# Ledger of designs, part 13: VH-VL binders against Protein broad-minded (TBC1D32)

Target 1, 124 residues: Protein broad-minded (TBC1D32), of Homo sapiens (Human) (q96nh3r1119to1242)
Amino acid sequence: GIHPVYFCSTHYIEMLLKAELPLVFSAFHMSGFAPSQICLQWITQCFWNYLDWIEICHYIATCVFLGPDYQVYICIAVFKHLQQDILQHTQTQDLQVFLKEEALHGFRVSDYFEYMEILEQNYR
Below, E stands for the ipSAE of ESMFold2; O stands for the ipSAE of OpenDDE; V2 stands for 0.75 times the mean of E and O plus 0.25 times the DockQ between their complexes.

## First folded at step 9 (VH-VL; framework fv_daratumumab)

Design p04 (from n05 with heavy chain K57R S99D, light chain W94Y; at its last look DockQ between E and O 0.21; V2 from the best seeds 0.00; counts 0 for: pae E 13.0 > 2, placed apart)
Fold by ESMFold2, look of step 9:
Structure p04 (fold): chain C 124 residues (1-124), chain A 121 residues (1-121), chain B 107 residues (1-107)
Amino acid sequence: as target 1 above (124 residues)
Amino acid sequence: EVQLLESGGGLVQPGGSLRLSCAVSGFTFSDYAMSWVRQAPGKGLEWVSAISGSGGRTYYADSVKGRFTISRDNSKNTLYLQMNSLRAEDTAVYFCAKDWRYGVWDYFDYWGQGTLVTVSS
Amino acid sequence: EIVLTQSPATLSLSPGERATLSCRASQSVSRYLAWYQQKPGQAPRLLIYKASNRATGIPARFSGSGSGTDFTLTISSLEPEDFAVYYCQQYSSYPLTFGQGTKVEIK
């Protein structure tokens, strides 16, 4: 099908990331790789090749029923899930390669519903 | 420090059963898929089985499907391999291996020391 | 099932020499290939993941390259501790599979 495109504001993503995940925020700034670059890639592909099909369905359903801003909240939840990996790959200086090329193993949208609801309450 | 400690190996007759355990520490066990990999004496590595972090998905090599059952107890940080209907060709050192989260597209960044299973009459 | 074929089966080399190990996949595995070192009586040790990324603590003399079906592990200057068996492993699809190994031994 046709995948909706949601534009991620660089400022909005950076603001949420700094507030919610300061270690991840620092890792992106140390690497020189903007969080919005990977978020836009994930969103425009509907996480194809990043998530298992069942999780893509959860992502689509979440955005349809809860609003398109959940595309951003899911990205923040993914960063939360990957925090230790992001810190490791910042140290090995391959963060951009890691985020662009690897599947998001172990990430389940349902594990982060409550967190994303809090993001909605605080930032919508 | 990541530690993987296998136990439960031993001598067993063909057709017998054995249960292997792997005690895990140094990481959040439930976040990571785990595998068993075996090596017959003097031979190469053979992947045996994998289990997802939650335990909801399991995978088996054809050589063991229907005879072996992988499981985990996340509250005890322990991985298990129940081995039934053992055959002589199951004789090997069995390694517990930590793989990447979710268990899809895995490589093994940490390995245990292995436990020897010998199947002979 | 994806078959990995390693060559040569045995490399006989002296310390200080370059070792070049090959791994060929029966179908494309993209860059989802890992390399392991195993010394006698020990568990395997991860060297390389994603075809070319060195694992934590692996010396720079180990390098990996390749994509698709053809992969290479290079050890630029062999140290005494590098004489071991090396395995490639694909993680593109289940079942996960290993190559049969390349033994690097003292000439």
Scores: ipSAE 0.000, ipTM 0.557, lowest interface PAE 13.0, mean pLDDT 85
Fold by OpenDDE, look of step 9:
Structure p04 (fold): chain C 124 residues (1-124), chain A 121 residues (1-121), chain B 107 residues (1-107)
Amino acid sequence: as target 1 above (124 residues)
Amino acid sequence: EVQLLESGGGLVQPGGSLRLSCAVSGFTFSDYAMSWVRQAPGKGLEWVSAISGSGGRTYYADSVKGRFTISRDNSKNTLYLQMNSLRAEDTAVYFCAKDWRYGVWDYFDYWGQGTLVTVSS
Amino acid sequence: EIVLTQSPATLSLSPGERATLSCRASQSVSRYLAWYQQKPGQAPRLLIYKASNRATGIPARFSGSGSGTDFTLTISSLEPEDFAVYYCQQYSSYPLTFGQGTKVEIK
């Protein structure tokens, strides 16, 4: 079974994504899979296959010092980072492959601190 | 359509200061990182500075670090570059460039026409 | 920093000919390489991103290939408006760097 924490997180991710990045949210629906599935994969693997070591450390530190909700905020931030790519890969119908296999190049947790703070203020 | 318009360039003496501006339109300014890229006369392109969409993170080339300050006013759709302690080697056309993403370290899908900065005695 | 070396420095060709431009990186940049076109007195224009993807509005005669350290920009049949300077740029690591440029001039 799915852990209750994961279940709550998935709904939270879906809600935030719909509100913050409606085009990305729509892209996932068009592609036929849930954004929360991707987020769960990222979180479960601690972004091991997606971020470099420095950014993984930043991710962990952020969650430790600012709270576990930042796992969700970072996922939303990553989607914001990938927004244009997501839209492109939706058109080419390879979004799932893109999100599962491509590294999150250029994503830096520190670049999105203010964005995540806003998320926390609006949705905590 | 996306438009980037630089201004503020001119002639300045070594050690002087200058503030460049870049007015943008045609896209949601705060959703994208912005960069300054310069080109000395008859030379190639050199990345100078970048700022994230919210302005929370800034980056600088070693050649300008400590002297230049990048900033943005998202309410005015304007990017800035404060240049202090200018040197002759800072002479260049300065381009405002739109990053592909909210964060930095990407390619640039749109460029302004640039503004010329000449540092000379 | 990653140094990008473009070759040749100048490429003299006639309209209708095939142009092949090289960009070599001092270390691997994976596929995080872009190509730009710049005409005198104008802003650079994005041609290719991620080594091989054409930017929006770029004619099909422009194509990019390569990965790692060796990249190529190909113009299958030069048009008069294609004579310009071409720059490669890596965004694999800090700081962002450009090649020296290749000038494609009319023969």
Scores: ipSAE 0.743, ipTM 0.914, lowest interface PAE 0.7, mean pLDDT 94
ESMFold2 (binder alone), look of step 9: mean pLDDT 93; pTM 0.947

Design p05 (from n05 with heavy chain V104I, light chain W94Y; at its last look DockQ between E and O 0.87; V2 from the best seeds 0.00; counts 0 for: pae E 4.6 > 2)
Fold by ESMFold2, look of step 9:
Structure p05 (fold): chain C 124 residues (1-124), chain A 121 residues (1-121), chain B 107 residues (1-107)
Amino acid sequence: as target 1 above (124 residues)
Amino acid sequence: EVQLLESGGGLVQPGGSLRLSCAVSGFTFSDYAMSWVRQAPGKGLEWVSAISGSGGKTYYADSVKGRFTISRDNSKNTLYLQMNSLRAEDTAVYFCAKSWRYGIWDYFDYWGQGTLVTVSS
Amino acid sequence: EIVLTQSPATLSLSPGERATLSCRASQSVSRYLAWYQQKPGQAPRLLIYKASNRATGIPARFSGSGSGTDFTLTISSLEPEDFAVYYCQQYSSYPLTFGQGTKVEIK
């Protein structure tokens, strides 16, 4: 079964993505690949093999000190970072492969702190 | 249709100041990092400065640190470059450039037409 | 700082010929290299990103290759509108840097 926290996080991811990045939400819908599937992979692996060590440390520290909802906020921030790449790969029908294989080049947690604080204010 | 329109260039004496503006349209401005890139007459391209989508992180080439300040007003869809203590070697066409993504470590998919800054007596 | 060295400085060719432009990085930039075209009095135009991906609207005669430190832009059959200056740019690390350019001119 689905862990109760996992199930709540899945719904929350879908809700926030639809509200915050509707074009990305639509891209996932068109491709048939669930956004929560990749988000839960990222979260449960603590972005291992997706981020360099310093950014993994920022992720862990953010979740420990600011709360577990930041797991969701960082996933939304990653989608914001990848927005144009996601739209491009939806057109070529390889979105799932791209997301599972892509190192998150150029993503820095610190670049998104202000954005994630706004997400917290709006959705917590 | 993405549009980037620079303004504010002109002739200035050494030690003077100018403020460049870049008005943008055709995309959600706050979703993307922005840069200034310059080109001295007859020379190649030089990255000058970048700012993240929110404006929370700024970066500068060593040649302009302490003299130039990049900023953005996301409510006005405008990027700025405040240039102080101008030197003759700052003479160039200054381009506004849009990054592909929110963060600054990226390539530029759209460029403005440029605005000329001339620093001479 | 990663220095990008382009060669040759000038490439004199006729329409219909193949152009091969090189960009060498002083240290690895992985695949994070872009190519731009600039015509006189105009802004640069993105041609290639991530070493080999053509940007939207760029004709198939433009192709990029390479990884690490050595990169190539190829124009398979030059059209009259292709005579311009070409720049490579790395976006692997701070600061972002450009090569010095290769001018492709009509022979």
Scores: ipSAE 0.263, ipTM 0.772, lowest interface PAE 4.6, mean pLDDT 88
Fold by OpenDDE, look of step 9:
Structure p05 (fold): chain C 124 residues (1-124), chain A 121 residues (1-121), chain B 107 residues (1-107)
Amino acid sequence: as target 1 above (124 residues)
Amino acid sequence: EVQLLESGGGLVQPGGSLRLSCAVSGFTFSDYAMSWVRQAPGKGLEWVSAISGSGGKTYYADSVKGRFTISRDNSKNTLYLQMNSLRAEDTAVYFCAKSWRYGIWDYFDYWGQGTLVTVSS
Amino acid sequence: EIVLTQSPATLSLSPGERATLSCRASQSVSRYLAWYQQKPGQAPRLLIYKASNRATGIPARFSGSGSGTDFTLTISSLEPEDFAVYYCQQYSSYPLTFGQGTKVEIK
């Protein structure tokens, strides 16, 4: 079974994604798998194999200093980062493979601080 | 269709200031990082500065740090480059370029036609 | 910074011929390399991203290959409109850098 904390987080992710990135949300629906599944994989692995060491440290530091809710906000930020890629890979029907196997190149936590602050203000 | 239109270029003396603008249309401006890339006459391309989609993060090439300031007004779909303490070596066509993503470290899928900045005494 | 070195500086060919352009990085950029085409008085145009993916609207005669430090842009059969300057650009590390360009001119 899934831990209750993870369950609550998944619902929160789904809600935020639908509100903030409706096209991405729809892409997942078309692809037949839940965005929360990807987020759970990222979070449980601390983005290992997806982010470089520096950004992993930034991720951890952000969650420690700003609160655990930022795990969700960072996931939403990553989806924002990947928005165009997600739409493309939805068309080629390889979205799941893309999200599971490709590194999150170019994603820097610091680039999304303002965005995440807005998320916190709107959804805390 | 995506359109990027630079303006504000011109002739300026060394030590002078100039403000470039880039008006954009055809895409959600705030969802993408923007950059300025310049090209000296007869030379190659040089990345100058970049700003994240929301404007919360900026980066600069070492050659312009402390002198140039990149900014954006997402409500006006406009990118800016404030250039101070201009030098002769800053003479170039300045292109605004759209990044593929919200983040800065990426390739550029669309470019403007550029605006010429000439720094000369 | 990562230095990109393009070769040759100038490539003189006739329409219909195959063009092979090289871009070498001073250190690995993985697959995070793009190619651009620029004609005189015009803005650069994206051709290839992620080393080998053609941008939207780019003809099939353009192809990119390579990874790590060595990359190649190939134009299988040159069209008259393909004579231009080509730049490679890495987006693996800060700062973003471009190659010095290869001019493809009519022989």
Scores: ipSAE 0.804, ipTM 0.925, lowest interface PAE 0.7, mean pLDDT 95
ESMFold2 (binder alone), look of step 9: mean pLDDT 93; pTM 0.953

Design p06 (from n05 with light chain K50R W94Y; at its last look DockQ between E and O 0.86; V2 from the best seeds 0.00; counts 0 for: pae E 4.8 > 2)
Fold by OpenDDE, look of step 9:
Structure p06 (fold): chain C 124 residues (1-124), chain A 121 residues (1-121), chain B 107 residues (1-107)
Amino acid sequence: as target 1 above (124 residues)
Amino acid sequence: EVQLLESGGGLVQPGGSLRLSCAVSGFTFSDYAMSWVRQAPGKGLEWVSAISGSGGKTYYADSVKGRFTISRDNSKNTLYLQMNSLRAEDTAVYFCAKSWRYGVWDYFDYWGQGTLVTVSS
Amino acid sequence: EIVLTQSPATLSLSPGERATLSCRASQSVSRYLAWYQQKPGQAPRLLIYRASNRATGIPARFSGSGSGTDFTLTISSLEPEDFAVYYCQQYSSYPLTFGQGTKVEIK
């Protein structure tokens, strides 16, 4: 079964993504899988296969010091980072493979602090 | 269509200051990191500074740290580069460049035509 | 910083010939390498990203290959408008760096 915490996070991710990145949200629907599934994979693996060690540490530190809700905000930030790529891979119909196999190169947690603060203010 | 237009270049004495601007259009400015890249006369390209989409994070090349300040006004679709304590080696055409993503570590899909900065006594 | 070394410095060819440009990195940049074209008095133009992906609007005669430390830009058949300076750029690590450029000139 799915843990209740994961269920709540799933709904929250879907809601935020639809509001913040509507084109990305639509891309997922067109591709036939849920963005929350990708987020769950990222979170459960602590981004081990996607971020370098330094950024993993930043991710963990952010969640520890700013709260667990930042797990969701970071996922939204990652989607923002990947927005143009997501749209491209939707057209080539390989979005799921792209999101599951490609590293999140260039993503710096610190680059998105201001963005995540705005998310927190608007959606907490 | 995407357009990047630099301005503010000119002649300045060593130790002087200059402020460059880059007016952008054709895309959602705040969704993308921006950079300044310069090119000395007859030389190659050198990355100078980058700023994240919202402006919350900035980066600088070692050669300009402490002297240059990158900023942006997303309400005006304008990128800025404040250059202080200018040196002769800062003489170059300064390009504003659009990153592919919100983050700063990326390739540049669009460039302006550049503005010439000449530092000479 | 990662140093990108391009070779040759100058490539003299005739229209219709094949051009092969090299870019070598001092350490691995994986596939995070881009190629740009710059003509005199103009801004650089993106040609290739992610080592082998052709940018929008770029003719099929341009192709990129390589990974890790060794990369190649190939122009299968040079057109008159292709004579320019070409730069590689890595975005794998801070700071962003460019190669010194290869000038493709008409023989």
Scores: ipSAE 0.748, ipTM 0.918, lowest interface PAE 0.7, mean pLDDT 94
Fold by ESMFold2, look of step 9:
Structure p06 (fold): chain C 124 residues (1-124), chain A 121 residues (1-121), chain B 107 residues (1-107)
Amino acid sequence: as target 1 above (124 residues)
Amino acid sequence: EVQLLESGGGLVQPGGSLRLSCAVSGFTFSDYAMSWVRQAPGKGLEWVSAISGSGGKTYYADSVKGRFTISRDNSKNTLYLQMNSLRAEDTAVYFCAKSWRYGVWDYFDYWGQGTLVTVSS
Amino acid sequence: EIVLTQSPATLSLSPGERATLSCRASQSVSRYLAWYQQKPGQAPRLLIYRASNRATGIPARFSGSGSGTDFTLTISSLEPEDFAVYYCQQYSSYPLTFGQGTKVEIK
């Protein structure tokens, strides 16, 4: 199974986001919507209704075989994928709706393996 | 100012090879996926290949798979396309194109001016 | 592979007229459709993404609409610089594909 890492994840998500994607961090701050809230939904639901089945399997396999910290690294990778969309939606004041309902088109876990390895190297 | 500058095009015989380069500036190169898109003279646009921001994942159109190799060097801000076993139907202007996002499933917000590859005997 | 079919192939109009360009997809692409403008000897320029959003710096006379399989690019009042070829592109599924183009030319 996937051990929950998220009991410490809210602070960790926000610290990594601030370090890795400061514009995204600022966008969440301006919107008043905490990034950890959407990340916890993604993690606890294994991205059900957010990703297609193949990518859900990649998520699960990554966390099982590379470790539970990868739950957080995948969330940071998702934010990196969505950086420009997040900036646009904070401008239009609909970020929470966007992230909960139609955010993750085009995200592929495999596109971000090297990035997540760098996150592991730098932050674990 | 975002700039994408292709180079390495030219005349080559069928079966030959060329390596295209695209030098980029004006944005954080490693944050974005990149693609090659080609256009045969007088014809429409055809997506050729894409690479994720880190270079860890590559994608190819069926027409070029096994013959073309996309790569990037993020420390040099350069995208590459190695083209082997060239055919007459590969004759085109090749554009370097920047995706909106890190992943490859997107539209292209910036394009280079292209480099011409002519495959003729 | 999703085939995009643009119509008409050529649209002959005068400056000041409204241009309406169609793009039809062989399968639903939801709203993951972009439009590009290309002039002879130049690179394509992004006009519209996600079916209806104007790209940075694109004038308000350009608008996009549609979802699923049927999409429209509208130029409300043609200016001399708008006579060009226009391409639609889907990014819903692999491989990424373009339509064959609609040439907008001066009557």
Scores: ipSAE 0.240, ipTM 0.773, lowest interface PAE 4.8, mean pLDDT 87
ESMFold2 (binder alone), look of step 9: mean pLDDT 93; pTM 0.954

## First folded at step 10 (VH-VL; framework fv_daratumumab)

Design q01 (from p01 with light chain L96F; at its last look DockQ between E and O 0.92; V2 from the best seeds 0.00; counts 0 for: pae E 6.0 > 2)
Fold by ESMFold2, look of step 10:
Structure q01 (fold): chain C 124 residues (1-124), chain A 121 residues (1-121), chain B 107 residues (1-107)
Amino acid sequence: as target 1 above (124 residues)
Amino acid sequence: EVQLLESGGGLVQPGGSLRLSCAVSGFTFSDYAMSWVRQAPGKGLEWVSAISGSGGRTYYADSVKGRFTISRDNSKNTLYLQMNSLRAEDTAVYFCAKSWRYGVWDYFDYWGQGTLVTVSS
Amino acid sequence: EIVLTQSPATLSLSPGERATLSCRASQSVSRYLAWYQQKPGQAPRLLIYKASNRATGIPARFSGSGSGTDFTLTISSLEPEDFAVYYCQQYSSYPFTFGQGTKVEIK
C-alpha cells in the first residue's frame, strides 16, 4: 500500500477538481457528497475492489517512482474517466452509492500519464 | 450535435498509401478516445485502431499493426489514419467512432458516415 | 482475443412480433457489452451499453440483458424501422471485437 504522507487537504482536491473538471465539481456540490471522501477511500485502499490487479500495480508504481503527490493526480484522472457516469447519476441516483460500489472499468493509469504530467506542471 | 465527417478514401493499388481524416464537432475532442472501425463490403464490423484523448496511447488490430498509424490533432479537432502497404483485404468502408471516455477501453457512442477505401490492381 | 458469436444469423419476422437476438462470448466480458443497429448504407447506431442500459433516445422496446458470456437483445414489438442488422461488441478487453451480426428481415 502507498502511505498518504503527502495528501495535503480535502480543500486541495476540491480546488483542483473545480479547476480541471468543473461539471464534475458541480455534480458533487449538488449531491452534497464531498470528492475528498471517495478520494481518501480510493487512496488508502490502493483502489482495492475498484481496479483489477495489474492497474493496482500501476498505481503503486506510479506513486513510488513519481512521488506520493501523484495520488491526487490519479484521483483527478479517475474523475475524468468517470465524468459522464458521474453526470448521469447526479439528478436521478445517489452519486455516493455509485462511486463506492462501481469498479473503475477501463481505467488504465498509463492512458493518463501525459494528463497527469500536465497536472503536475500546472498545479505543483 | 455531435458530427464525425470522414474523408480521404478512394481507389489505390496494392502497396499504396492513403491518409484518412475525420473532422469532429459538437464535443470536446481531447476528452474522448477515438477509433477507426472498418467494414468490408457485405461483411461485419472490425475494429482497426484506437487513440486516447491526448493521443499519448495508441492501439492497433493485429491485421494492421506496423502498416497503419492512428494520430490526432486536438487543436484542429481531427483524427487521422495513415494507411501504408495497403492490401486487397483492407478494402472496406472506414468509420470514425467516438468512445464514451478518455481511455480506449469502451463502446462507441457516435459514428461517422464512413469513407470507402478500395485496394485493387 | 474474445470471439463473439451471434445467433441466429438471420431472423425473419413480421412487424409487431418479438425479436430475440443472442450474443455469446468466448470468455467472460462481465457486463461490458454493447449492441448496435446498422441499416443499409448507414453507420452503426448505439442501442445498448453495459449489457442493459439504453442509449439516449433509444425506444423502450429495445432491451438488453445478460452478463458474463451470454447476452440477449430483445425488441418487444418490431416496428418497420427495426428491420436492420444488429451487432454486439465487447469492450472488456483489447482488442475490441464485434459479433458477425444478426440480420432482422421482414418475413
Scores: ipSAE 0.098, ipTM 0.717, lowest interface PAE 6.0, mean pLDDT 86
Fold by OpenDDE, look of step 10:
Structure q01 (fold): chain C 124 residues (1-124), chain A 121 residues (1-121), chain B 107 residues (1-107)
Amino acid sequence: as target 1 above (124 residues)
Amino acid sequence: EVQLLESGGGLVQPGGSLRLSCAVSGFTFSDYAMSWVRQAPGKGLEWVSAISGSGGRTYYADSVKGRFTISRDNSKNTLYLQMNSLRAEDTAVYFCAKSWRYGVWDYFDYWGQGTLVTVSS
Amino acid sequence: EIVLTQSPATLSLSPGERATLSCRASQSVSRYLAWYQQKPGQAPRLLIYKASNRATGIPARFSGSGSGTDFTLTISSLEPEDFAVYYCQQYSSYPFTFGQGTKVEIK
């Protein structure tokens, strides 16, 4: 059900991240790797190693019912969830390891519905 | 500097209502979930309610569900707690607490000094 | 809900001594545990998050350890300002729950 063609617009993720979370965007640049790389890892695995089963179901349902572009919006929402952590791990120079290995504890798709709706309105 | 300032506490009769406010400064209010945590006199801490950064999601402890309503006005940097059908066991100091993230499931990195609510006949 | 049990209820020590506080969870909370310090008439202050990470501005004498169900807060050498009540809190699952607190008092 996940549309891989839409994810090919890595530039779209980068553009949204730069606009919505400029500090996070800058953190990635300082760390020397692209945000789209971690997004690809999340999406290709359907967040299997990052979210619990309930939130995975919410992720899938959201993309199915609201559209495949919500794959991007959810990634942005996850970055918003991790914003303070990203900034801290940028300072300790272990951001890449943190993002690849750390579970997205506390992330609830439902908590970010309103945020994602705003993203949709502004960027869709 | 992060500041959280609670207000609205006072004496109220059982069955009465009270509205608490928490004025915040020193951070982008809408980027963080907020919670109310209370502490009965001489007792420990009890989580009461939480609200996401945008206010789109709210959560309540079973002890207050249906009676309390958490809300926020991000344009005024203010958190609210509407308390209805107050009971004697609701007597406590109510703290405003800032979450680490936009979502509610986190630890609290900043706390206000609290406002006392006394429910008594 | 996850129940957190702190021990001992009261810990009487002298300045300079080592304090060891325990927090036990009724079920695993992984590392999603925080410690707070509260002095009389004051707001709680965050000490430790994610079981072992010191919050900003927290002295090095404070340390947290543990994972799963058993957690420990250690104060290597008590300072006069460390005599207070300490609470653990889990944020692994809803609802948020706190331990009943450990009072560290001067002997």
Scores: ipSAE 0.782, ipTM 0.920, lowest interface PAE 0.7, mean pLDDT 94
ESMFold2 (binder alone), look of step 10: mean pLDDT 92; pTM 0.938

